# Ledger of designs, part 47: miniprotein binders against q56419

Target 1, 326 residues: q56419
Amino acid sequence: MEGRTLEEVQEEVFKRHGVLVPKKELEDLAKALEEAGLLLTEKVEARLKEEEEKLKRERPMRLAGLSYPEGEREARAFLEAFRASYPGEGEEARVLLMPHLEPSRVPEVYGAALAALEKTPPPERIYLVGVAHRPLKEKAAALPVPFQTPFGPALPDLPALQALDALLPFELFNTPLAFREEHSLELPLFFLKGRFPEARVLPLLVARRSPELGEALKVVLRDFPGLLVLAVDLSHVGPRFGDTPLTRTLAEEARRRDLGFLERLAEGEPEAALAFLGANPTRIDGVEVVASLLPLLRERKGKVLAHRLDLEAPTLSAVGAGTLVL
Below, E stands for the ipSAE of ESMFold2; O stands for the ipSAE of OpenDDE; V2 stands for 0.75 times the mean of E and O plus 0.25 times the DockQ between their complexes.

## First folded at step 7 (miniprotein)

Design E31 (at its last look DockQ between E and O 0.03; V2 from the best seeds 0.00; counts 0 for: pae E 12.6 > 1.5, pTM E .724 < .8, SAP 78.671 > 70, placed apart)
Fold by OpenDDE base, look of step 8:
Structure E31 (fold): chain B 326 residues (1-326), chain A 91 residues (1-91)
Amino acid sequence: as target 1 above (326 residues)
Amino acid sequence: NPEEVLKKWYELFEKFLEAVKNGDLDKAVEYAKQMAELIKEAGVSDYLVEMFVELAWELVDAVIEGDRDDAEELIRYLAEAWKFIAEEVLK
């Protein structure tokens, strides 16, 4: 079957998004797709290497102007609006579980996180643990460079990162390219940096459960105290994630699992939270993070501040998001 | 046969990219699902399967939005994901 013409694709994009994509861009995309082949060409490898070298210096913003404002003034107004979207008061957090979903989808959940941060004394450092949505060479990774934000760079805590690396059985500083576009760090970091401009950050990603990470962090936290942030989403259900379109039954199941997971965490029973999920049929995003951080979550009681299952209408899919303080 | 699995996955990936190129998003999604199922059946970790599915959707979105730079990057990440998948299949 003769593929759609570039013109047909252009028309479809126009219909869906109201944007006329230049034909040249489509042609270039087509070439890129052809060149990308399944084999990393020497050119692609060289470019990846160049990007990796850049990431040795800093991690630039990727979602500025898209998910949040690039300008500081506008970014502050953005924070205030998100805080306003949550009518409640927060609680002091030693551990904060917050989403990394597109902020506009779950504003009140981010607002709840901001409310908690208002009640939290400024930490010296933030352990920001995200979910790897790119392959990692190891179970977990860190990127020990400044992360750009509208509020200035979030500077790494190198001494604490080095202490952590020394306690892990694998190289912590692996797979820098996985951080380049990782929104699970960038989006939460916007809010965290906006609230705590002087805090240093340990940007961590978890791909697979690493009990070693939790044990190592427990030791590191003794000498390098700070706020622990779990940047995780909850259930992922619908066609984007391999399910049928969202139904009431599927949504109820997703909410049940999300809330059941969060409530057990709030009770200081992270093992029970994981056990409650079993095979994780609704694909709670943060399971590997929680499983890695068990030593830090045990016996800590807290409160669920917010939860939302947000529908992505174009795909009839939904993602759960929550805010929990411990 | 791990080699046969990788071969089939590769073939599906080519079809996926072709569907994306042609703006046939429904077909692209279908191929992505088939790719995910194939590697899941081969014993690849749920993490890699989920990551692949997410990357595939992000690529579709980037194409819809006409974001060439993002699309190119996502293709590279899919290619990298392939390496990890291949390693897992070959274990």
Scores: ipSAE 0.020, ipTM 0.379, lowest interface PAE 5.9, mean pLDDT 84
Fold by ESMFold2, look of step 8:
Formats: sequence, C-alpha cells, structure tokens
Structure E31 (fold): chain B 326 residues (1-326), chain A 91 residues (1-91)
Amino acid sequence: as target 1 above (326 residues)
Amino acid sequence: NPEEVLKKWYELFEKFLEAVKNGDLDKAVEYAKQMAELIKEAGVSDYLVEMFVELAWELVDAVIEGDRDDAEELIRYLAEAWKFIAEEVLK
C-alpha cells in the first residue's frame, strides 16, 4: 500500500491553487541544483557519515520547544496537565499501547497512558517499539545510545539489546540515520522517561512485520523483565493519506476499526485483531508492530482506556489514537 | 506587516537552500523550522504550513539518503509552494 509520494503532493498543490510555473524558470532552477549537487556529492556523503557518527553516540531531542517544553520544570508541569486531561483511573500495565501522534491533538489519550503508568511499578527497563517512518536496512532496528530528554538522557539497556541482537537472524543495529527524526520514539519517550526516570530503554523500530523479533523479545523479556510499550497510531483517513475527503461515514468506519482492533487485543486475541482489519483499509499503522509481537500479546487480557479519532477540519483528514493496557 | 513577513521568508529560504547545497543539514532543518513558524504566525492555512513542513523534511531525508533525483524534485515543489504561500500572506 502506497503512502503519499512527492508527485502526489505536487499534483495536490497545483490542483488546489491552479497556478502553472513557467517551464524555463523550473528548468533553470533544476539545472542550478544539479550543478550544485554534482559539486556536493562527496561533501554530502561525508556529511551523512558525520550524522551517522553522531547518532552512534547519542540521539538528541528534535521536538523540544515544538511538541513539548525544553526545560525540566516546564516538562514536569506539562506531564501533570496531560494527566489531568484524563478524568479516570489507570490500570497496571505489563504491555502498554500508546500513540505517537502530536500530544496536543490527543491530550486525554496521553493522559490515559500516564494514568496507567501511575499504577505500574517502576520497571527496570522499557521496551519501546515504534514505527519506522524512514526505510530500515532490515525489518526492525535499534539504536543503542542515550536518547536525550528534558528529564535527562534515557540510557540504553545494553545487555538486553545485545541479547536481542544475538537472537535475531539479522543485525539489529542496522540503520542509525532512521532514528534521527523518528517521532514515534521521541514523543512517547518524553512521557515514559518523565514517569520512570531511572528506567533504561530499548528503543526499537519496526518497518515490516518480523515474527522473529517477537519470538526473540519473548525470550529476552523472560531474562530481562520490563515494560513493553507499543508506540503506535491507529487509523489514517482522508486526503492527506490518499483518500477521498473525510465524511461522517468514513470517520465512523475508522472509529469502528480502531476500537474493534483494540478490543480484540484487549481480549488477548491479536491474530483475531489483525484478521478483523483484513486489508487494513483505514491504514492502522500499529498492524506491523502487532504482527511482529504476536507471542507477547497472545492470551494477555486487558482494557482500552481511551480512544480518539482526531479530526483535521482544514485538511478533511483524521488520525486515530488509543491507550490500551494488557 | 505582510511585506516584512515575505522579506524575512526570502532571507530564510535563501539560507535554507544554501545550507542544503553545503550539506549543512542541521542548519537546513533549523531554517525550515523558522520558516514554518513564520508563515504559521502570518496566518497561512494549516494545510500549506503542514505541506511545507512535510516537503522540507522529505528534502532532508532525500539528501541524507543521497537520492539526488528526489531532492531536485522536492526543491521544485518547495519553490512552487512559495508562490501559494506568498499569495496567502499578501491576501
């Protein structure tokens, strides 16, 4: 299934505004950029190596000052405001599903996650599994370095990561650059590190379903117990995602698919949850993570604490987010 | 003042392109963030702001991956998007 491509964005802009760019000016700009690119080829390659080397030592904050406060005191107040957005009690989690959507769009969903963490004894480590938004060299990847947060660095659990790498049929530490801008780890980590400041982290990404990852994690979790977090969003519907404009019918279908998926997960039936979605017509992006982690989700019962399909009226689109404890 | 917004935008856009040409990706990202904030404060529609941000991040990704054809095409999109953004700022 194809997401939005550059050509689709170009066509949408031209259609929306009805303006033709003079061909000669475009050709001159393209020629100038091509000439600059030829001169910069070796510099770009050297720069990519520099960025990769930085990421082999630490992963800096990219969204501080945009999605969450930069200072520690302000960051703690931010957490309290989100907790207050969910008027309810959480439940202890051994597995937590939470979103990676912009927090201000779904405050009560993140609040529900905080409520669950409030009931969860501080773990020694957190297995944080996000969705790769850039290609990985393998089906899954990890980055075994500190991730910076306003609450201090989230330190990697190197022994657990090494144990996981040893059990996989591919090198786990395979694509450092994919982590550079990966918000599916950074946004949930802010909340997790704020609540569990002493926990180590296994920052993991899934690009394509990997049954071997789930089997390996089942073994590693036995020897290195901790909190498993699926940092995933749910339905993606509307023109931003290649659909017709969002209608009440499409929104209702997206909500039903989100909740049906979560409810079946809460019943300990992850295969049934996947089967319920079929071809995944509303593009729930948690599917590849769930399909990878089946051995960790089977027979584990729990509760859906929150859900929102966040409507973007100006773009006629929506994204679903939920909180599930198992 | 719309004219002051567009002047600042031109200055940031030139710096953004120069950073991309020089392979200074941290600076390119920084300038793109400043450009997005400037047009959002100027009242440009959320759709155009989000489109610009998405295109800018895709350009950074294309440069990091060495995909020259994608990078050139994305720069054309950004240059064209400028005309639509300027139209909304002046309106």
Scores: ipSAE 0.000, ipTM 0.259, lowest interface PAE 12.6, mean pLDDT 81
Fold by ESMFold2-Fast, scan of step 7:
Structure E31 (fold): chain B 326 residues (1-326), chain A 91 residues (1-91)
Amino acid sequence: as target 1 above (326 residues)
Amino acid sequence: NPEEVLKKWYELFEKFLEAVKNGDLDKAVEYAKQMAELIKEAGVSDYLVEMFVELAWELVDAVIEGDRDDAEELIRYLAEAWKFIAEEVLK
């Protein structure tokens, strides 16, 4: 990486991006944003309310044709190609940790997840826990509607979702709009639905640490057993994430931190995994998910099947991804 | 000093929005970096830091792509993220 400064990296990236958009269109957009400032909130709120109402009926695919194929046959071939990218065999999972990073960036990691699903008996339901990328009104949320996939709609487990809602000190179905553009659910769901087409789903988002969610889920899982899936990415390092430019040394540190975190989870020691990261960690996506689900992760031993640090050379940044079975 | 942190963060946020509106993408990136560093040092949760940074990058991409509707929604989401950041700083 040659020890380049953050400013030099940022200047290079933005000079390249500036060429991709005609200057007139960029200037017109900037002027429109400035002129609309006084009425922006009212106009945006009206549009968002419209979108929220649509989400109360179903959640459409957003990444079909981009991150995965839209057609069922092409989607099936795509999924099998990811399985083939992982040379190992899976292990049966009661709890699966898998990424939600763009699949094409870490195909072997998704392949490892598919290998684990191959060894897992079909669950009646999947508790799919992702990370909120839009603000939530509460610490966690769910959307109790069919989620469209190329393999057909993933149907919500309404009885289990209602049982969960009843045990929480807040309304579980509190922010439908947060689910409109949520890749931490959509990308793992593509693979899960492809392998378990009959399973119903509890699509859950975690924003902030919620011990009450973990306690409630422990109760609900007893009455409604199923596969627990934590859809989380690992280290986020570099200028794209407000950090220093990636060097070989920092990349190696990120890999060690990711693996140390996963290995402690595999020993059934989630508190030790969190403590290992410390107060100022390499911004691991999913820390809030693990912290919320402590009661479900303690004393479960398992195995790390795959880990990769995906490098984004243009921004000198990286995101870690891994597959863990418990 | 929580009040000083919030004042400085909001000043950087306003400069960030102005840079985006004026198409000054290199300054927008610099202000986003400074905001992320400030709130990280103030002890704001990594979740909120990550959310704010990702939303800021999505806004930059929307401006580059000329997607007005997306840019407008992202400004509104950034304002909501800021409210949560301010709540944590004030605690």
Scores: ipSAE 0.502, ipTM 0.794, lowest interface PAE 2.3, mean pLDDT 84
ESMFold2 (binder alone), look of step 8: mean pLDDT 75; pTM 0.650

Design E32
Fold by ESMFold2-Fast, scan of step 7:
Structure E32 (fold): chain B 326 residues (1-326), chain A 100 residues (1-100)
Amino acid sequence: as target 1 above (326 residues)
Amino acid sequence: DPLEDLLEELYELIEEALFHAEEGNWEKAAELFEKAAELAKEALKLAIEQGDDYETQEMILELLWELYDEAAIVFELGNEELAKKYEELAKKARELLEQL
């Protein structure tokens, strides 16, 4: 083994598990694990190459049959059930903030988003901004290919994507593999495509704060007007996220944090919204998205339509989700 | 089979952790390695309870130990030398495989 002696391995096993194993058997096991490690590395490399090649043509559905139905008829009924779960009426959106959390856990929040889309004139294109759950070579990325949905492929707006790429100080199409299994784009896209089947899409991921992205988008939106969608989840609390078990007090604090953040965005004060979360490490994955898009969010007033803190009882944890129209 | 389900999830999580480590995202890699180690611990417990053979139990135990050790190193150091360590381990495994 690299960096460790067999005697050290044997001592560590004894210390952690109370078992002292013979040196020969540890040598044989270390060899087997080294071989397994090579197979895992080779498996990852082969998988990445195949999936990267597929992503040059299209982005396939990954969550069909899991988070939403695969068939178009079933998908349509599923979407209408989410709309029905929200008893209120929506409001027109120029900018829509919606979640990317598993939809079945917060149906009324997605229903509120659908209600807002119902009141919104059909856009020619949707700027769909999610959060990168996999590393990007740059602060942000896009994938200029059709994204498959049960309602047919969501076609990329190539002229708008190319205009955006030209304005950025980095290559926009820099990490295709990051889009392979990205639920922050796939789950909102299901609802957006169901409501606006004719709209083209700019699928964008933000990994780190990129003010230049917000500045470039402001320019592109003037030449290529469309609906801006921020697909972000809110508070992440509890042991699943490195926090203490959820109590009533912690849940109320999380709800206040989420609503305070959303209400400040609704007042057109995105810097105040970011500041409200405080100097503490934030568990809101949308912070980098909001910070990147400041030029598009300033002085734009709106309304919070829905909010829910969804409890994951087995882990005493919760994730916040909300719908905001600006 | 609960053990097979856990092992499949474990390997997928290890693949994700290695991908992040390769990309230099040490904080995310550390979190994923630690989560993988917890799943390996659950898999070991199930293997023992199901009466699986010594070789299977020993392999999972060693994997659990390695994952905890690597997660701790990434959390504490977060340095590029960890990537070189994984490259050297892969190289050694490849050389051994070629000897078969």
Scores: ipSAE 0.000, ipTM 0.133, lowest interface PAE 20.2, mean pLDDT 77

Design E4
Fold by ESMFold2-Fast, scan of step 7:
Structure E4 (fold): chain B 326 residues (1-326), chain A 103 residues (1-103)
Amino acid sequence: as target 1 above (326 residues)
Amino acid sequence: TEEERRIEELLFEAAYLLEDGLESGNPEILKEAIRLLEEALKIARELGDHYREAMVLEELAWALDILGDKEKAKELAEKALEIAKEKGIELVIEKAELLLERL
């Protein structure tokens, strides 16, 4: 489909038919369709150039009407429902780890994040660090434009973004198209903007470990203090993620890995959290983010507020989600 | 949807109870798993969700086999296989065929 990634097509096929089609087979099919008409490739290229140009001005909502309501009043009621799904009280956060999984699947986990935000004084800016689901030209990227939400645009903190860019050995604003379809930023941002409507945002994506990003952020946070948000999902298990169908044993292992990881982060020991995962760190979505942000996570004690391993029954797979305050 | 999410929660809870029932040999735990699966089946049928219906029928067949009700297990596994073949649900086809070989 024009304007869609092969990964999205793969996910739709698996969701509807219970068959995980390898990305290579979908690429071969797309190539065959393109070869049947060279004009399709030209139209795709023209469309992508149009989208890239638009992304220089603003980042539009992509999941409104799907993952959250388009209207402001309906969006506010939606947030209240998520907060109500978590019976506990929050804790003040200087660093918040929250999921980017479809919110309706783990409402109590997002509710815990909202509870933490209620106890947190409004920040002037939010450093929102998500996971790149599309390739980046560099290890990390940012998009310095307003991100639309039902609560109004989340405005970029341009001075802080420029300060960050100046400290990095690569161009920070390097892959605008990667932000066109990026739920790891859009879904947490919905909740963050609803709670902190006046906060500016630094929307950041990590594709692979960037210790230089963490070192630069440590410097920038000193001059531009704000809330650091790690928008990461935890274990990915089951056929959708290259494993056998979910069993109780696999679910227990995933839960153990998730909680052991979060507990070590809560102890202020991010290196121990990474070491706990051992030689198979790809089982947890947030590994590259945590590994990049080590200087910001060391010696910060906190609390795990919620954890859920969410079953995707159609795929016999599961994704872990949690809320951690530091 | 909320209903699809509820089916998934019921299936996940039932899966744990089925394993616990098998390990402990406690029929009350197995009966509780069956109650959850019956609720999931009702929701799936009301939604016209053939994929989740087939998956729930397969899990119910497995639970009934564990309880020793081989005849009902076979009936539900055959229904699950029929729906799964019609809809091309490979994972359910494999599980239902394996169960039917044992019955």
Scores: ipSAE 0.000, ipTM 0.143, lowest interface PAE 17.9, mean pLDDT 81

Design E5
Fold by ESMFold2-Fast, scan of step 7:
Structure E5 (fold): chain B 326 residues (1-326), chain A 103 residues (1-103)
Amino acid sequence: as target 1 above (326 residues)
Amino acid sequence: TEEERRFEELFRRAMELLREGLESGNPEILKYAIEMFEEALWIARDLGDHEREAKVLYYLALAYEKLGDKDKAEEYAYKALEIAFEKGIEDVIKKAEELLKRL
């Protein structure tokens, strides 16, 4: 943060290497490092600008061939296999909460989401709200460009995105690079585009709670009705997430926490759902999304269709996933 | 205890499913065996029973190998070997080393 003086640098070198470096040599070194730093900064800036220019045209598929097949035929078969993994009929959704972790880990949870989509009339647009895994310049962001999928491009709803931007106290299109590698949008979008190929999308990321986003979305949804999708995972427990190794007792606590959260949302009580999480709400990555969207979740009764706590036994860790319709 | 009884029941059923899955190559049977072994793993850990834990980890590795998931097979086998080596569980040490050699 604070600048280092030449005397501080001399002292550090002497402490570490027992050598007193002449001031002139340190000045020459500092100048060389400054010049190298400027060149490195220029290269980084040039690369970031190139990536931003690519994102202005189209968002590429980053997980194709890894989390889902790239070919349309293979992708369709893959999606139908997930639907087959869930034995239920589903329920119509005005609001859908679904996961964004690796689909193969919780196939019946994604199958439940697909079942709900089958019962839902095709929306003209989908408000897809995910979780930012990279810093955003503002509390939330969107990207007004097509998203590539095996089922064709998911086109942005430009009028609805512009209406949303106009209502917010910050620039909505503020961090394009955050969308380059964002699985919380790409994975749900694969399933949503497979079921609603004609729907346009508003891809939204939340980094921190933004009550103004929820209020603005409530207004925009009145003029631009559509399906609201919260793409969030639930409990994150175990060493992979900076926690103690998973035991049966801790797994049961995580399951109870997830279900208590979802059940309160299903009763139309999102504030009660947030309160239920207790002392460390950040262990559920959907907290900031739910807290931002309170006006859209209040007084909407629904149903929890599926829940699973996925065990990653080699790391003694687990991630919760659920499907909720409101 | 009741937890020990539940472990023995799950482990026995999981082993029956594993044998059937290994013989038939049916991925659904192997996945079911994995789910039961994962449940048994949680119980073994809750009990602090390292011998049972190492055995379950080894059979999880074997099931993942048959499913073609070499990365998970390797991870489970290394974890089984680590615990077995630390606790001197000779049978698991030999089996896990043999599995790792062919991955």
Scores: ipSAE 0.000, ipTM 0.167, lowest interface PAE 19.7, mean pLDDT 82

Design E6
Fold by ESMFold2-Fast, scan of step 7:
Formats: C-alpha cells, structure tokens, sequence
Structure E6 (fold): chain B 326 residues (1-326), chain A 103 residues (1-103)
C-alpha cells in the first residue's frame, strides 16, 4: 500500500473491476493488516526486484489467450477477421491513431487500422506511443527489450531509442515495471506485428504531457524514419470512470467531442483539437499524447476512417475508439 | 460552465493530494497532485481566468519545493507572482513572495 491513498485504491479497483469499494472497508482492511503485524512490504519489494530483472531481457505476453489467440495460426485468423469487419479500403498512413481498448468491443475500428496498414509501405521501425496506466518516474518512458507476440518477438530499435534518450532531459528507460502489464502497447502491437513482422519498435509510454518528447522525436524521425502510431482511446464516460451513468445526452456529447477532436487533428490543427476539448470533461486519454507530439502532428492532413462509442451495459459506461490516418 | 465545474473538481482533488503529500512527504502523492494541477492549469488558461491560473501556479511551485525540485519551484513561483502582480491578486502575491524568499 506504499504511495497509495485510499481514494486512489478505490479509483483503481473501480477502473479495473467496475466495483466501487467503500472507503470504510478499505480503511478496515488496512487496519486489520497492520494489527496482524504482516510484513508485506519486504516480500513485495523482493518480488518487484525479481520482476524488474526479468524485464531487462524481454517483455512477455500478458493478454494472450484473453484478448487475442496465443497460437500463431489462430492469431492470424483473428487478425484477418478484424480486417474483414471493416468494409472500406484504407489510406496510406505516415501517422496512425488507433485504439488500445479490448479489440472484440470495436472490431470495425481495428479493422480500419488494419486497412490503413495494408496501404502503408512496410516501415523499418514503428514509434508506438501509448498511455501509461501505471505511474512513471518521469513524464515518459520506454523499455528497450523484445516484446513477445504470437507472431514472434517485436525487436526494439536500439540505435533509435538511444538517439531519443540522448536528446531528452530525463532518463528514457526509467520505469521498467510500468511495462509489465500495459495494454496500450500490447494490443496495438499485436496488430502492428502481424502486419509488419520485420519492423523494429520503439515502445513509448506517456504519463504526462512532455513537449520535449515531441521535439526529440521530430529530430530522431529525420535520421530514423518510421511509422508513428498513437495508441489512444477517446471518451471515457459513466460510473466505471467516476462519472454519472450513461444517458443519451452524455453519449451524444462524448461522440461530439471524440469526432471534433479527430477532425481537427485530420486538418493538421492539433492545438485546435486540444482547445476544442477544453477541460476534457469526457476524459479523452489521447490528450496527453497529442499534447506531447504537437511538432509531429502540425500541418499533417488526413482522414478519420472509423469511430465507435462502445457501451458497457453492466456498468452503464462507454469508451470511444477511432482510427485516424495522417 | 462545464469547464469551471471541471476546474473546481480537479483543483479540490489536487489540493487534497497536496495536503497529504506535504504531511507525509510521500513523493508519489506529490507527483499525483502535480498532474492534477497541470490539468487545472490548462483549464484556467483556456478560460482566461488569471486568478485561478495564478493560484494553480503557486501550488505547483509548493509541490515542487517539497519534492526538492528547486528549479521548477522557482520557475512556477515566479510565474505565479508575475500574473498575480499584474492582476492585483493580493493573496497569491504574498504567498509567492514568501516561497521565493526561502528557495
């Protein structure tokens, strides 16, 4: 429980399991553990050090058998089924915005991303920028190891990662444990590796806006050209996200904000896209990524290929997802 | 407005985390407070609300001081003072001057 408030623990349980645990119950549990004299911290720290050492070698699959098939043949069939769910043709992408939520919930949106990848020449490397769902020691981080997939390991582009690290005012490789369980990288990577098996990857997480990251990436992309992928979800509305139950009005507002955000990005106006959202009342998680990558998004025109607001009926909540090519 | 309501929610939560972080000295709680203040700062700037902007800048400075980041603490405190002085926000002027003197 180190570094966690009861309110933060309550929020995390709600986000992960859709259950709001009363603060009193969490307080009672913490007191019971303390009174029992349990020394969990020493055991947890020893285990975390072991996990951190393992992550120096490779990043194993965590969602295989759950969000996508574990076997290569089954994974390829799964990927083709997602492509088939989108009836349109893609557009060539220099920058691709795609979701990272559970793929089975928005198959047409991932299908649109696959369609765009079909029209895109194979890149030497992919700059895969996701959203940190766990705290980072700095504003952004990367993990310079192979990421396992059903299609084989996605190898890190070590020269490009080192060039990026050298241009940043902080250590890029600062929080390995944040990558142990991170679906904003793992789920898009499944699709990207299936389409571009030879491409190396720069797996990047953004926790807070980092303009220095975007400036550094602009320089690195000049010397190490590749495909830039923003793996972000859009609106998060309803009780699962600390909001009121989903109503027709709230759903319409979420769609309006999602589409207004994407359309302004498609016009090459990322500052206008951020300003349009204002306070970000529907919690579009792409805001921090877009704010960090402004130099790479300005004056790049493109097209919104797909958008969905997916309903979670049991929680009366919804998550927006979209595919944008620039 | 909806933006003003969202500012108040973020600011309230950030202040709760800041007080807890200042009391406990826990750097992770202070970093969480900073993240929420950064969101609140953007909303204040979007609204053109200089009073709210100056207040958030001051509390960002205070949080960075507690983290031991004197450079950022000084930068945010100076900006808070500049806006507060220009707009006549007396409570922020006083607080920012006190903070700058001990940095």
Amino acid sequence: as target 1 above (326 residues)
Amino acid sequence: TEEERRFEELFRRAMELLREGLESGNPEILKDAIELFEYALEIARFLGDHEREAKVLYYLALAYEKLGDKYKAEMYAEKAWEIADEKGIEDVIKKAEELLKRL
Scores: ipSAE 0.000, ipTM 0.080, lowest interface PAE 25.5, mean pLDDT 84

Design E7
Fold by ESMFold2-Fast, scan of step 7:
Structure E7 (fold): chain B 326 residues (1-326), chain A 103 residues (1-103)
Amino acid sequence: as target 1 above (326 residues)
Amino acid sequence: TEEERRFEELFRRAMELLREGLESGNPYILEMAIELFWEALDIARILGDHEREAKVLYYLALAYEKLGDKDKALEYAEKAYEIAEEKGIEDVIKKAEELLKRL
């Protein structure tokens, strides 16, 4: 009841129900509601603290049974189907850019990523860089615990994570709760763990551009070589994302923006890729990831294997997805 | 036309996935074939191409049969037969009739 006095509340009740509630009784009710609200807030805070403590031990699956099958056998068949959705052969990847949106919406794009992973020698570790969809205390964060998958737990590379933490000017393990529900890590990890079951993982989230993260990763990768994966979606167009309804022209502009971005990355020109997006870089949630990882992307040439603009007709909106090997 | 080229691309890809799904029994491959056939079906209907429509409906029925969804297999096979009979599409008439006999 913000902005209303007890006298106004008393008058409203009398007007609607013909009953005059004593001011003392309204005061007692208001106090009881405030106490209940404080208790609820304390319970919520206690539950979040308990959840945070659980995340210090492991990260459970959240999307199993929703975005991918829970059982290992069914999960394997599901993964195989995505590979079958891409008719081409892959290319070896030292750096892989792949999407993190719902896989069933762009199966051939995930299939292209799987094709690339088939041509890639099994890495000892995977640097999995996603996009924070919840606030982080710092520009980036990691969670140094096993991530559960239908193929078994993806184990953290603790020595590499600690080496990374030591080089950064901020605490790397700063926001465990941000990892509780994070599809930009969970969905790519499903495919990566299915292909490379023995690889350890560095699960990383970027919220804002962090050049210091890229510089630190360049050092860590020298001592702890592995596969770098950028799990990013491309253009977000239409009313669902605060934009005008999708038209054929806007869809073609989004495809041109996505492909121009990816093609410049494939030429080893990540600064040119960022500049190409112009004044609207927030339409590609991977911009902050690419901007953070510049030292790892410069002068590394590769190939765009797939691109799709997934159309959501009911909302006249679309999300771009692509697979790039470097 | 652009729509005709898009149909042919979708249909070819859906058929590749259907053949693989029928051979392997992988339900997710069959579901992916079904999604592509639905897109192809929409295009055939926009084009008013009853022959392509009947063919897509028949292959949808085969995919659902392999998935064990006999109700949907029957539904799509009946639709394929009805259009094929009405328009004289002999190939689809024979295939749909055979499928309906074993459902």
Scores: ipSAE 0.139, ipTM 0.642, lowest interface PAE 6.2, mean pLDDT 88

Design E8
Fold by ESMFold2-Fast, scan of step 7:
Structure E8 (fold): chain B 326 residues (1-326), chain A 93 residues (1-93)
Amino acid sequence: as target 1 above (326 residues)
Amino acid sequence: SEERREAYEALEMALELIWEAADVAKTNPERAIELLLEAARILTEAAIKLNDEDLIEEAIYVLEEAAFLALENGMPELAEKARELIERLEKLL
């Protein structure tokens, strides 16, 4: 943890697990890491290899009991409560943009996504595209194993994943460990599996813009039609993300940036959406995903169903979340 | 549903108070502290309605900031009030 602050560690844990870690635990962790020489010991290396082997079989739940209930009955009630938090009706989606932020912080935004899924015919497969919160060996990756959920395992669409792999100039199944702790897939998948229990999934992570991924996906979707889901958060503002403390002005700017981005996507103009954000693309989680998927987003008109800027009051920081149907 | 709607409206109000507190902290620290104490109260009420322990933890952090600001500006009575509220909230965890 050399060169890292406790604030950066806290931010990383929250991004990966959606939970704010108490200061005492972070201080204890920092001391342990320093004493152990960055924890890159033979013991840690052996554990990483063991975890990688486990991920060849299945991807276990990491956020059950934290972000959603472990039991199927309680999980179903939880999902229905989120739907109830959104008073509107959804619209049919061929492409759905939804958040991966901790659901309890933006229940009406997830409720809007559920409303859209209610209006959408059950797909045979879901292309679930999230954001890599760990380094990938390539620009994008997938993990071709069952993902555990309280509603049963979400099964991989192996033929579609293999077709995608064949079209890419890099190995698609390149970084299994990146999927061990990945809330940008796990949290949306909870809602998607609850609504479409029979759908198979292509769990995809984007680390850097990959136009070749969008081109390959356009080909694969023709032969393996399904629902495309972009699991992305919007503006990240405030001290937790390298800004000054959240002011009313900064919050208003974040809301304008989020809505301007989503509105341009809803007009079928993803290049205009990217240009609107200008020189600070990393502040919106979805920039690299949208840039990678341009061929799938052009000329698709739709509607913004919900938007919220969620304040993390203790850190004077905020994260934007939205639901967009195309 | 109506209880939940009211809780989310209260949460938005708490956020506005926190922003107002930040705006006036240097020119009127007494007012800023009062706004933070009120925000923590609203966050606590929202936490109870939503059954959300994370909001209680957020209220405690806001109260810790209020206590610190009060001490820095020679307002021990407001610092003590914040401490009493922290003690009360800790009993709910």
Scores: ipSAE 0.000, ipTM 0.202, lowest interface PAE 14.5, mean pLDDT 82

